# VH-VL binders against Cytochrome c-554 (cycF), part 9

Target 1, 133 residues: Cytochrome c-554 (cycF), of Cereibacter sphaeroides (q3j2p2)
Amino acid sequence: QDARQIERMIEGRHGLMTLMAHELGKLGGMAKEETPYDAEVAGKAASNLSALASVISPELFPKGSAVGEAEDSEALPAIWEKPDDFAQKISGMEEAAAKMQAAAGTDLASLQGAMRDLGAACGSCHETYRQKD
Key: E = the ipSAE of ESMFold2; O = the ipSAE of OpenDDE; V2 = 0.75 times the mean of E and O plus 0.25 times the DockQ between their complexes.

## First folded at step 2 (VH-VL; framework fv_bermekimab)

Design b11d (from b11 with heavy chain S31D; at its last look DockQ between E and O 0.84; V2 from the best seeds 0.00; counts 0 for: pae O 5.0 > 2)
Fold by OpenDDE, look of step 2:
Structure b11d (fold): chain C 133 residues (1-133), chain A 124 residues (1-124), chain B 107 residues (1-107)
Amino acid sequence: as target 1 above (133 residues)
Amino acid sequence: QVQLVESGGGVVQPGRSLRLSCTASGFTFSDYTVHWVRQAPGKGLEWVAAIWYDGSKKYYAESVKGRFTISRDNSKNILFLQMDSLRLEDTAVYYCARGDYIWGSYRSYYFDYWGQGTLVTFSS
Amino acid sequence: DIQMTQSPSSVSASVGDRVTITCRASQGISSYLAWYQQKPGKAPKLLIYAASSLESGVPSRFSGSGSGSDFTLTISSLQPEDFATYYCQQYNSFPLTFGGGTKVEHK
């Protein structure tokens, strides 16, 4: 892959995470009771989040897109050193997102419960494979 | 792999003190509320104490208030339960359990992972 | 404090049976209820949270229902590995409280 393609993938995965954060923000607002719970809104947000999560794949992390190799990358070299673990964490994220999709539109408690796994999935991957600030 | 391992249990005399520890691994310990739950032999489960992610909040069951102190060392991934003025009714297996994630305003005070437990009993 | 009352305290059943366990809260707890399974000498295992949400890896034969004060755990077709003690737990407010437990035994 050339530098331009790598840059596109970096932008793509950053955009993906931004969109995920946007949907998570809706769910989080309700979970924290900062905004009233709305089952329809929650369900839609969770559906969107699950769809976005499903796009996460090793394809978004091409070789050469690590910190120090490409501009604006926050991806640690460990991604390519531990491909199986990285894939497992992606699967874990997808599973947590699916769980949220099943729960978010049920009631507030369900949404809040599912947030646990979702947050854990995000944190698990980022702690290992994203550069710390 | 999420893992919680309790230690520090044993035989003690009434009125004495004991300190339990729980070592966490496989997850970001500092991002979770953690709890102690105990179970007397042949009896049900009883929540004992909770401590917030950063230790900013602590909750206790009425039965242990003033006697037990929950604390944590996030740098070492360890949860503690200091038990003072122990009573016979404190006889139990003490479990360490993982609570809710840093979304602390979310009401999710259930326990998805448990340790194997450590037994506290009294000498006759 | 919120008291959780489970019924029955024990139930004898056979493989393939439908088993129903009830948990009643002394006051409304919305859907802030979890169910656990515990086998002898082992730590409890989370089955259900938010009254009706199945924990990952838990067989679909387990289901939870209810809201407010009355809750039910159902095992649609009891399997050999399901003989254990089950507990409900409210997390509506501190102090967190458990039900008294229900032991599912062989008939």
Scores: ipSAE 0.023, ipTM 0.735, lowest interface PAE 5.0, mean pLDDT 92
Fold by ESMFold2, look of step 2:
Structure b11d (fold): chain C 133 residues (1-133), chain A 124 residues (1-124), chain B 107 residues (1-107)
Amino acid sequence: as target 1 above (133 residues)
Amino acid sequence: QVQLVESGGGVVQPGRSLRLSCTASGFTFSDYTVHWVRQAPGKGLEWVAAIWYDGSKKYYAESVKGRFTISRDNSKNILFLQMDSLRLEDTAVYYCARGDYIWGSYRSYYFDYWGQGTLVTFSS
Amino acid sequence: DIQMTQSPSSVSASVGDRVTITCRASQGISSYLAWYQQKPGKAPKLLIYAASSLESGVPSRFSGSGSGSDFTLTISSLQPEDFATYYCQQYNSFPLTFGGGTKVEHK
């Protein structure tokens, strides 16, 4: 893999995470009652989030793309030091997104309940594998 | 894996004090509201107290208000229940239970993980 | 305070039976209701949150329904491991309160 390939993967995973944060923001706003609950909007946001989570793959994290190795990377070396744990955390995010997809369109209480697992899954991965600013 | 382990139960005399502890592991303890729930022998479940993830808010059942104090040490992953002026009616198994996630505004105050409990009872 | 009235207090049932347990709140609680299973000497186990949402790993024979003040837990076909006591719990407002429990026991 060359420097251009690493740059493309970093840019791609940044875009993926930005879109996931966008969908999470919609669900989070409803869960905190900062925006009105809307079952159709919630269901669509959860569906989009689940699809985005499913495309997270090792291809997006090539060796040489860690912080300190590549420009604009925030990915910690622990991703490559603990690949089984990283894979488990990604699987946990996929499962939490699926739970949200099943719950979000039912009612606000269901959306709020699924946010417990989804919030925890996102935080767990970022704490271990993303550089804090 | 999520674990909650209570300790500090035992036999006590009425009017005395007891401190219960709950040690948490397998999750980020400081991100969760945590609760005490008790169950008298042969009886149902009774919620006792709650504390927010950062300790900023505390709630108590009326039956224990003014006598019990919930607290937490997030650096050690420990939840506490200080039980003062104990009465025979406080005889129960006391459970530690995990509640809502960070931002406490999800209104999801149900308990997905429980400890195995610690028994508080009185000498005759 | 919101009082939770659970009925019946006990059920004698056989494996394969449909078991229905009801829970009534003294005030409207929307869908902020959870169901738990507890076996003797064990901690309670969450089955259902938000009245109808099944917790991960809970068998699909369990289902919940209701909104407002009347709620139902249904076991579609009772299995030997389902003999236990079941509790509802409202979380609409503090103080959090439980129903009195329903013991499902073998005929």
Scores: ipSAE 0.535, ipTM 0.841, lowest interface PAE 2.2, mean pLDDT 89
ESMFold2 (binder alone), look of step 2: mean pLDDT 93; pTM 0.949

Design b11e (from b11 with heavy chain W103Y; at its last look DockQ between E and O 0.66; V2 from the best seeds 0.00; counts 0 for: pae O 12.0 > 2)
Fold by ESMFold2, look of step 2:
Parts: structure tokens; sequence; C-alpha cells
Structure b11e (fold): chain C 133 residues (1-133), chain A 124 residues (1-124), chain B 107 residues (1-107)
């Protein structure tokens, strides 16, 4: 794809990740008991997160969009070196988001339990495939 | 695949020491609180000790406090239990078990993965 | 320490039966309760967390209910692979404590 298309794809996946972080922040704040548990807010955040996770795909990461190849990219080359593992990490994220969607509105203990899988899935993918600060 | 494998069990004499190890694989060991849980033959489960993901906090059952020391080496993915001043009541299968993710902040102190256990017994 | 009392200590049941196991905490533990299944010579297996949340891969015939101090594990239609010992475990506070176990055995 040309440079303009790669730039638009990088902008799109940055926006996707920012929206996911927004929803995760609400769930995380409740899980750590930093904000009061609210079943309606938790349920909506989990639903939004599941929808956002469902659009993560290898197609958002075209060749030439790695850090060092394209302006503003934070995507590590490992994405293209280990495509099967990257796909597996995306699947794991979707599964953890679905678990959270099922649990978040039940009570705080259920939300906290689902955060174990969700936190691990987020960390696992970013550890290998996202440039650290 | 998450795996926990205990080792170091055996037959000992009262008053002696034994060190158990648990080798972890298939997950980021340094991100989890890990525990020892024991089960005397034909009896129920008893929680023994916990250690936070970074080793910063440790908790012990009263029955082992002062005699057992939990520790971890995150560079080698190993959990340890140093058992000193062993008593007949310490006879059990010892399991290592995976607990909460990062800091223990989620109050999720239940055990989703367990090892197959290592037996500690006494011969007199 | 929070004491966990399981009832009954054993139950004799047939395939297809509904089996109910209770667990009572000596003080309120909110929903911080887990259920485990253990077969002879094997490690425990997590079934339920947060009193009512089913762990991934656990059959839907298992369900948990309760909050506060009284909790129930239900097996809606007992299967041959469900003959085992079941334990509850509170995780509201340290020390973490287990119930005494309930052995489900075939008639």
Amino acid sequence: as target 1 above (133 residues)
Amino acid sequence: QVQLVESGGGVVQPGRSLRLSCTASGFTFSSYTVHWVRQAPGKGLEWVAAIWYDGSKKYYAESVKGRFTISRDNSKNILFLQMDSLRLEDTAVYYCARGDYIYGSYRSYYFDYWGQGTLVTFSS
Amino acid sequence: DIQMTQSPSSVSASVGDRVTITCRASQGISSYLAWYQQKPGKAPKLLIYAASSLESGVPSRFSGSGSGSDFTLTISSLQPEDFATYYCQQYNSFPLTFGGGTKVEHK
C-alpha cells in the first residue's frame, strides 16, 4: 500500500487502541477499588471493549507500517515475523473481553476475576508487539 | 500451555529441613502471585503461603509461620518453599498454585492452575 | 480466621441426579468464594469463582450461588465424570481457607 494508506491505517489503529484504553481505564479503576463499582457503567465499558477488540486484525498492520518504517508507528516488526502468534494473541484478547462482558455487570468480585484474564491478554500482546515508552 | 511442576518432596525425619521448588512455564510468571497449598493424605486442602508477583509481600498460615519461608526467582521462573523444623503434621502433598495477576490488586486470590504436587512424608 | 463449613461431608448419588452442596462462612465474605473439584490422585480444578462465575471450559451443569455467608454449588444433572470431592474456598481475607470437602460418590 502507498505511504498515504499506511499513514491512515496507523492513525486508525492508534484511535482503536486509545478507545480500548479508555474503556479499560473504567474497568481497571473499579477493579482496583479506586472508583466505586457501578454495574451499568461496567457493563457498557465491557460491551464497548468487546466490540473494539473484534475489529483488531492483521489487516490493520500492513507491511511497511512498523516502527522505524513509518512515521508515528509503535508496531514492532515481530508482528510480521510471527503472524501466527500475533493472531493467537488477538484471539486471546477477544476471549478475555468476552469473559469481561459476561462478568462486569454481575458484581465487583466477578469484574475483578475477569480482569485477571483481560490484564494478562493485554500485557501479553503489548510485550511482544508494541514498542515500549 | 500453563504448567507448574513441583519437586523436592521426599521422606524426612522430624526437626529436619526440606526445600520444595515449583518450575513455571507457559505464562509470565513474574506477573502472578503464587501460592503453596497442601493436603494431608486423606484430608482436605490447607493454604500454606503466598508471595506477590515481585516478592514484595509474603503471607503464611499460622501453622507454618516462623518455620516456612516462601520465595521466588523471577529470572528462572521458580517458586520455593523452605521448610524448617518439620513436624509430623507437615505430612502432605504440596501443590504450587497460580493466584492473582499483578500486585494482588484485583482481590482474586483463587487458584486457576495447579501443579500435580510433591509428597512430603516422615519415616521413623 | 474465617472458617468455612461444608455440608454434607459426603453424598451418595446416581447419574442424572441434582446435587447441591452448601458452604457457610463464619463471617461475611461478600462474593469472594471459589469452588474446586478434585479427583483421587489429581490436583484440584477450579470450577467457579466470585461465587457464581463459571470458569472457562467448565460444563454449564455446574452453577454457583450465594453472597455474604451462605453459598451453594449445584450440579443440575450429575454425570459419571462428576464423582469427585468438592471444596469451597474463601478469598475475602488472609489466611485463605477451604471448606472440609464434600465427597460425591455413586450409589
Scores: ipSAE 0.543, ipTM 0.851, lowest interface PAE 2.1, mean pLDDT 89
Fold by OpenDDE, look of step 2:
Structure b11e (fold): chain C 133 residues (1-133), chain A 124 residues (1-124), chain B 107 residues (1-107)
Amino acid sequence: as target 1 above (133 residues)
Amino acid sequence: QVQLVESGGGVVQPGRSLRLSCTASGFTFSSYTVHWVRQAPGKGLEWVAAIWYDGSKKYYAESVKGRFTISRDNSKNILFLQMDSLRLEDTAVYYCARGDYIYGSYRSYYFDYWGQGTLVTFSS
Amino acid sequence: DIQMTQSPSSVSASVGDRVTITCRASQGISSYLAWYQQKPGKAPKLLIYAASSLESGVPSRFSGSGSGSDFTLTISSLQPEDFATYYCQQYNSFPLTFGGGTKVEHK
């Protein structure tokens, strides 16, 4: 894979994470009661989040796209050292996102409950495979 | 996969001490609040204690306050329950269970994963 | 402390039956309520959280409803593997407390 393609994948996964963060921000605001709970908005946000999450795959993390190998990469080499674990964490995140989709539009407590798994999934992957600031 | 394995149970005399352990694997142990829950033979579930992800906070059931101490070693992924001044009513299977996640900041004190439990009984 | 009163303590049912279990809190707990299934010799298994949210991998025949102080677990069509004891648990505040349990057994 050439450098240009690698850069596109890096931009792609960064874009995905940015968009996911945007939807998560809506859900988080409600969960923290900073914004009034709205079932429709929550449901839509969760749906968007789940859809975006489903796009995340090892394909977005080609070899050569690690920190130190490509510009603007935050991906640690461990991703390619433990491909099975990485894939499992992606699956776990997608499942947690689906869980949020099922819960967010129900009520505030359901949204809050689902946030646990989602936060855990995101945090678990990032802690292991994303470069720390 | 997430796994919790309890150990340290056995037969003890009233007034004695026992230390239970729970070894965690398959997840970032140091990021989770973890709990002890017990179940007397043929009885229901009873929450015993909780410890925050970094050990900064501890909570106890009234029935064990002053006698039990919950602690953890995040470097080894182990949860402990020091049980002192044991009583007959402490007879139970003791489960360790995973609770809230540090990045959540939401109230989620339910238990999504449990160990197989370790039995504590008393000699007659 | 918040007391959780679960009813009935036991229920005899047949495969295909609709089973309803109730849990009442001594005070308002919003939707901070979880349901567990436990089979003999096994650890409890999480079924429902936040009163009505289905845990991943749990069959859709299980559902939870309620808020405030009255909650219900429903099994729409009982299956052979569903014969077990069920517990509710509030996590509104410490100390965390469980209901007394409901044993679903063969008729």
Scores: ipSAE 0.005, ipTM 0.618, lowest interface PAE 12.0, mean pLDDT 91
ESMFold2 (binder alone), look of step 2: mean pLDDT 92; pTM 0.945

## First folded at step 3 (VH-VL; framework fv_bermekimab)

Design g2 (from b11c with heavy chain S108A)
Fold by ESMFold2-Fast, scan of step 3:
Structure g2 (fold): chain C 133 residues (1-133), chain A 124 residues (1-124), chain B 107 residues (1-107)
Amino acid sequence: as target 1 above (133 residues)
Amino acid sequence: QVQLVESGGGVVQPGRSLRLSCTASGFTFSSYTVHWVRQAPGKGLEWVAAIWYDGSKKYYAESVKGRFTISRDNSKNILFLQMDSLRLEDTAVYYCARGDYIWGSYRAYYFDYWGQGTLVTFSS
Amino acid sequence: DIQMTQSPSSVSASVGDRVTITCRASQGISSYLAWYQQKPGKAPKLLIYAASSLESGVPSRFSGSGSGSDFTLTISSLQPEDFATYYCQQYYSFPLTFGGGTKVEHK
């Protein structure tokens, strides 16, 4: 792929992750009781997060788009070294997002329980596949 | 695959000490609050103790406070329960169990994975 | 401490039966309640968290309801693998406490 195509894909990945983090921030704030629980807001945030998570696929990580290979990339080489594990992490995130979508609008305790799984899925993927300082 | 494996149970004399271990695998151990839950033969479940993901907070049932000490070694993925001044009423199968996740302390203190248990009994 | 009272202590049932188990908290716990299944010689297995949320992989015949102080676990059509002891657990506050258990046994 040429440099323009890789640059656009990295920009797309960052945009997707930023939107997911925005939705996750709303859910997390309520789950930590830093903001009041609101069933409508929680339900919409969970729905948006589930939709965004469904866009994640290996297609977003073409060869040549790793950290050190392309500008602004934070994707670790391990994504391409352990493709089956990376795919499993994505599947786990999708499952956690679906669980959150089912639970978020019910009540605070349901949101908190689903957030336990969602937070774990998000953290596990980032710890293994995202560059940290 | 998430696994928790307890060890260290056995037959003890009243007043003695025993140390239980729980070895975790298949998940990021250092990111979870973990618990000890016991069950006396033929009886129900009783929560014993909990330790936060980083060891900073510990909780104990009143019946064991001052006698039992919960600790963890995140570098080895091991949870411990040091049991001092053991009493006949401490006879039970001891389970380790996985609790809440680090990222927000979401009050999710229910247990999605349990070990097989290790039996602590007393000689008469 | 919050006391959890389960009823009945045991119930005799046949495959296909609807089984209901109740759990009462000594004070309001909102929906901070979990249900577990324990088979003889095995560790407990999580069925339901937050009173009504089904844990992943648990069959849909299991359902939980209730809030505040009164809670119910329902098995809509009992299967052979469901003969076990069931426990409720509050996690509203420490110390965490369990109900006394309900044994679902063969008629």
Scores: ipSAE 0.633, ipTM 0.859, lowest interface PAE 1.5, mean pLDDT 88

Design t10
Fold by ESMFold2-Fast, scan of step 3:
Structure t10 (fold): chain C 133 residues (1-133), chain A 123 residues (1-123), chain B 107 residues (1-107)
Amino acid sequence: as target 1 above (133 residues)
Amino acid sequence: QVQLVESGGGVVQPGRSLRLSCTASGFTFSSYTVHWVRQAPGKGLEWVAAIWYDGSKKYYAESVKGRFTISRDNSKNILFLQMDSLRLEDTAVYYCARGDYIGSYRSYYFDYWGQGTLVTFSS
Amino acid sequence: DIQMTQSPSSVSASVGDRVTITCRASQGISSYLAWYQQKPGKAPKLLIYAASSLESGVPSRFSGSGSGSDFTLTISSLQPEDFATYYCQQYYSFPLTFGGGTKVEHK
C-alpha cells in the first residue's frame, strides 16, 4: 500500500471507531443508568453498532499502518504478529454486537447483560491491539 | 477459553479454618466481579460471597459474615475464600463463578463456573 | 432478603413433552433473573439471563418469560439431555438468592 492509501485507511478507521463510540456511549449511558432507558433509542443504537462492527476486518489494517509507522495510528504491531488472534477478537466483537442488537430493545436488564459481553469484547481487543494513552 | 479451577477443599474438623482458591484463565480476571456459590450434598445452590473486580467491594451472605473472608490476587488471577470457625452447616461443594464486567452493568448472574471443591467434616 | 420460590419441586416428563417451571420472587425484581441447568455431579450452566435472554450456545427450545415477581422457564420439546435440576436466581439486590430447584426426571 502506498503512503496515501495508508493515510486514507487510518482516517477511515478513526471515523468508524468514532461512530461506534457514539453508539456505544448511548448504550453505555443507559446501561449505567446515567440516562433513562429508552427501548427505541437503544434498539436503533444497537442496530447501528452491529452494522458498523460488520465493516471491521483485517483489511482495514494494511501493513505499514501501525503506531510508529504512520501518523495518527494507534494500532499495535501485535495485529500483524498475531493475525489469527486478531481475527478472532473481531469475530467476538461482531458476535457481541449481534447479541446486543437482539437484546437492547427488550428492557434495561437485557441491555445491561449484552453491554457486559460487548464491553468485555471491546476491552479485550483494545487491551491487546491498541496503544494506550 | 474461559476456565475457573477450585482447590483447597478437604476434610476438616468443626471450628477449624480452611482456605479455598480459584485459579482463572482465558479472560481478563481483573475486569470481573467473581463469586463463591456453595451447594450442600443433595441440596440447592446458596450464594456465599462476592468481590468486586478491583477488590474494593466485598459482599457476604449473612450465614458466613464474620467467619469467611473473600479476597483476590489480580496479578496471579486467583480468587480466595478464607473460611474460619467452620461449622457442620458449611459442608458443601464450593464453586467459584464469574459475574459482572467491571462492576458497571448489574449482571450478577454467572456465565462460567468452576467444577467445585468439596468441603466436608469429620466428627 | 429476596426469597425465590420454585414450583414444582419435581416434575416427571417424557422426551418430547413441554415442561414449564415457575419461579416467584418475594418482591419485585424487574427482569433481574437468571435460569441455570445442573446435572448430577456437575457445575450449573447458565441458560437464560435478564428473565428472557437466551445465553449463547443454549438450544432455542429453552425460553424464559416474566417480569416483576413471576417468572417461567419453558422447555418446548424435552430432549434426553434435559433431564436435570433447574434453578432460578435473582440478581436485583444483594444478597443474591436462588430458588430451591426443580428436578425434571423421567416418567
Scores: ipSAE 0.618, ipTM 0.871, lowest interface PAE 1.7, mean pLDDT 89

Design t11
Fold by ESMFold2-Fast, scan of step 3:
Structure t11 (fold): chain C 133 residues (1-133), chain A 123 residues (1-123), chain B 107 residues (1-107)
Amino acid sequence: as target 1 above (133 residues)
Amino acid sequence: QVQLVESGGGVVQPGRSLRLSCTASGFTFSSYTVHWVRQAPGKGLEWVAAIWYDGSKKYYAESVKGRFTISRDNSKNILFLQMDSLRLEDTAVYYCARGDYSSGYRSYYFDYWGQGTLVTFSS
Amino acid sequence: DIQMTQSPSSVSASVGDRVTITCRASQGISSYLAWYQQKPGKAPKLLIYAASSLESGVPSRFSGSGSGSDFTLTISSLQPEDFATYYCQQYYSFPLTFGGGTKVEHK
């Protein structure tokens, strides 16, 4: 059963990241002015992203779900070797998402400012804890 | 004093089954991932199978998948390897070895090994 | 599977010699590499884990180095009891795999 629980959790993590990327894509398009800024759309995307980020926790990374231990996993062993640092990266992501939620519906310049912090938080976690390739 | 003692090896005929046992003492067996590693006469080491401390997760080498089954009895401190459909290529000394997963970190190197039990084939 | 290649397959040495054994992984394994010593008729004994960490009770003449794909075991001054076969093992991913072994024998 633990093996099946791990399989489902890896699928859940991938789904969560896909949904977060979808919301980030909308915000990023507006920030780059590839899509016209729309305060209502930006606010909704930021709210969705904040809600999705709130479900990220060490609970989503059970023992045995690392790359090389379970199929389809990209999670590096460093997650379990540095649990306090991993928890801090998650907190940083939650804070950046909250800032985006506060800023996205205000105006384009506010969204653009918050996007830098959000992108940095996402990248920092992936650079340290996600397998490349 | 940590000890691992294998038993159950012997002479078998191809296609038959054999069950190996490894009795652990001197440590909290239920806290450790444990492994089977084999060595053909005059050859190198080959990892065979592993089972998590609580029995919930098992790993196998491709050469034994579908033929071998690893299990454990934490109440008796015993590790098992059920070997079905045995082939001449399975001739080896079989060692049980202690790894560690109880700490939550990757520690699948082997700090203690048993003395090994020989599995060989009759003509 | 991660292939572990050891060089050389054998080395002839004398007591007091510096012996170097190399292990190469077919992909990056960070520092998840262990070294074992095996004497004829005996089970292997752990020497080094995490590429460079000396196991308790192992003499300081043994040392490990490397990370990623290239690793080295060094015996700084070979002793009579060190004539044995040495194996590297990766534990980065399943299946766990060993190198082919390096036999350190008398000249």
Scores: ipSAE 0.000, ipTM 0.542, lowest interface PAE 17.2, mean pLDDT 84

Design t12
Fold by ESMFold2-Fast, scan of step 3:
Structure t12 (fold): chain C 133 residues (1-133), chain A 123 residues (1-123), chain B 107 residues (1-107)
Amino acid sequence: as target 1 above (133 residues)
Amino acid sequence: QVQLVESGGGVVQPGRSLRLSCTASGFTFSSYTVHWVRQAPGKGLEWVAAIWYDGSKKYYAESVKGRFTISRDNSKNILFLQMDSLRLEDTAVYYCARGDYIEGYRSYYFDYWGQGTLVTFSS
Amino acid sequence: DIQMTQSPSSVSASVGDRVTITCRASQGISSYLAWYQQKPGKAPKLLIYAASSLESGVPSRFSGSGSGSDFTLTISSLQPEDFATYYCQQYYSFPLTFGGGTKVEHK
């Protein structure tokens, strides 16, 4: 049924964001020099992040899956009220992830440079379209 | 399009106060550390002050500590610099500049700058 | 405070020349260094961040290298629009500090 399909989609969205956060955490640790830079590990984390970001699309946000409409959803109604802006945020995230993928395996300085753009794209989307809990 | 527009500069007398403003548009202002950088006529760049994205931390150059106060209004996308006890050596073009998005990654370089506002003194 | 010593203070060059500008930090700053270009009457423009990362839209003739305390900005083949003043900036720690600038001027 539709309700069960929406519930599974919300679980899928939460899983996707958790995996993206995990990859971002590895890159962030290296960028801050809290973890030694490893080009192979950084390249793999950036590749994974880019692949995960490519899955994000409006189709993951069907009508009826907003906060207050479905259990456990954190998606704000603004996603459906401002679809063009939401699509632009997704495109920005994909672009930033692709830049990180190009940079992360080169050297520490390249990874550090790409981190700001990646974090900005991710945070901008969340700030506008995710419920604060 | 990212824009930073400074205002509030002008001619002032030594010892007086002046407040500069920088209006931001085209990006999520509340997610960035923002800075003031100045340049005296014919001289190099001098970093003046910074304020973290949430306003919780502020940093100042030694030359302005105790005289200048940086603040921000995230609801209006405005950065401020309150300049008290102004001295002739404060004569400069003042730029606002966008810095770090991710706290702790040390990304305090400036990818966007305003066009500057001149602070000078009457003689 | 981390002092940034930039050299030379000025360089006379012709179109097509390779121009090299150096920047030395008084202590190790890893790769937390940016380079800016400033033309008279204009705001500075970011060229390079994280010591070697080229900012989007900046011509590939600009490159940065170095880590730790010694850094270099290179313009491989100087163009007419490159006559300007160049600044390095460390962002390893506060207070943020700039080099003194290098003016690239016509021979």
Scores: ipSAE 0.012, ipTM 0.582, lowest interface PAE 8.7, mean pLDDT 84

Design t13
Fold by ESMFold2-Fast, scan of step 3:
Structure t13 (fold): chain C 133 residues (1-133), chain A 123 residues (1-123), chain B 107 residues (1-107)
Amino acid sequence: as target 1 above (133 residues)
Amino acid sequence: QVQLVESGGGVVQPGRSLRLSCTASGFTFSSYTVHWVRQAPGKGLEWVAAIWYDGSKKYYAESVKGRFTISRDNSKNILFLQMDSLRLEDTAVYYCARGDYVPGYRSYYFDYWGQGTLVTFSS
Amino acid sequence: DIQMTQSPSSVSASVGDRVTITCRASQGISSYLAWYQQKPGKAPKLLIYAASSLESGVPSRFSGSGSGSDFTLTISSLQPEDFATYYCQQYYSFPLTFGGGTKVEHK
């Protein structure tokens, strides 16, 4: 049962990241000026991203779901070794997503500024807690 | 139009230093991770170094670590590669390449490249 | 380091042919793979990113597929301008690494 629970949680984490990537792709396309800026599309994508980011928590990382303990997991053991720091990284992501939600619908320059903050928060968390190879 | 223009290549002697520059235009340079990629004559592509949009993180290939330094000047839209202790195996065309708009989100592929600048060695 | 192995190193083809190039990663890289085209004396051009996403302006005859460790670039009907060297690149982990290249040349 426990193994099945862990499998479902890892699947859930991957699904959450895929949905976040989908929303982030829209924002990134506009920020890179590869897609014309559209305030309504940007605002909706940022709102969805903020909502998705809000469900990220240590609860999504149960004991036994680390790299090497469960298939398809990329989560490093450091998540469980440094729970306070991991929680802080999650809070940073939530703050960056909230800033994006406030900025994305305003204008292109505001979206671009918020994308930089969001990218930095994502990268900071991944560098410490995600398997790279 | 997005443009990347490299300069600073030339004929050097082993052990000397050389500084390459890449001038960017047509996009918000300060929002992108940018890279140096090289190609030895008749050989394939080799990634050399990367620098985050704000200069806070730098990455190097093992072959150049400790000898090459990547840096950027966001106020002038210029990327640099300081190459110290040059070796014959550093002979290559050096390309400046644009990477990720959202640094750290695994988008380290290159949508725009410069024309390259050749670094080669005399006897 | 993640090693990228391309095959074949060279392929002889005629206009209208279907050309398939493969790329193998020494470990799983999910879909973090790009494909580039390079002509002699020119910089590489991005064709495909995220294993299967076609870059804007790239003809639909180019397609990418695969995930994990095995990837394929397909040119459904080779055109005269497609004779070039093709490279795969993983961006799953630093250092970023390229395949050795596949030269598509005239029969």
Scores: ipSAE 0.015, ipTM 0.609, lowest interface PAE 7.7, mean pLDDT 84

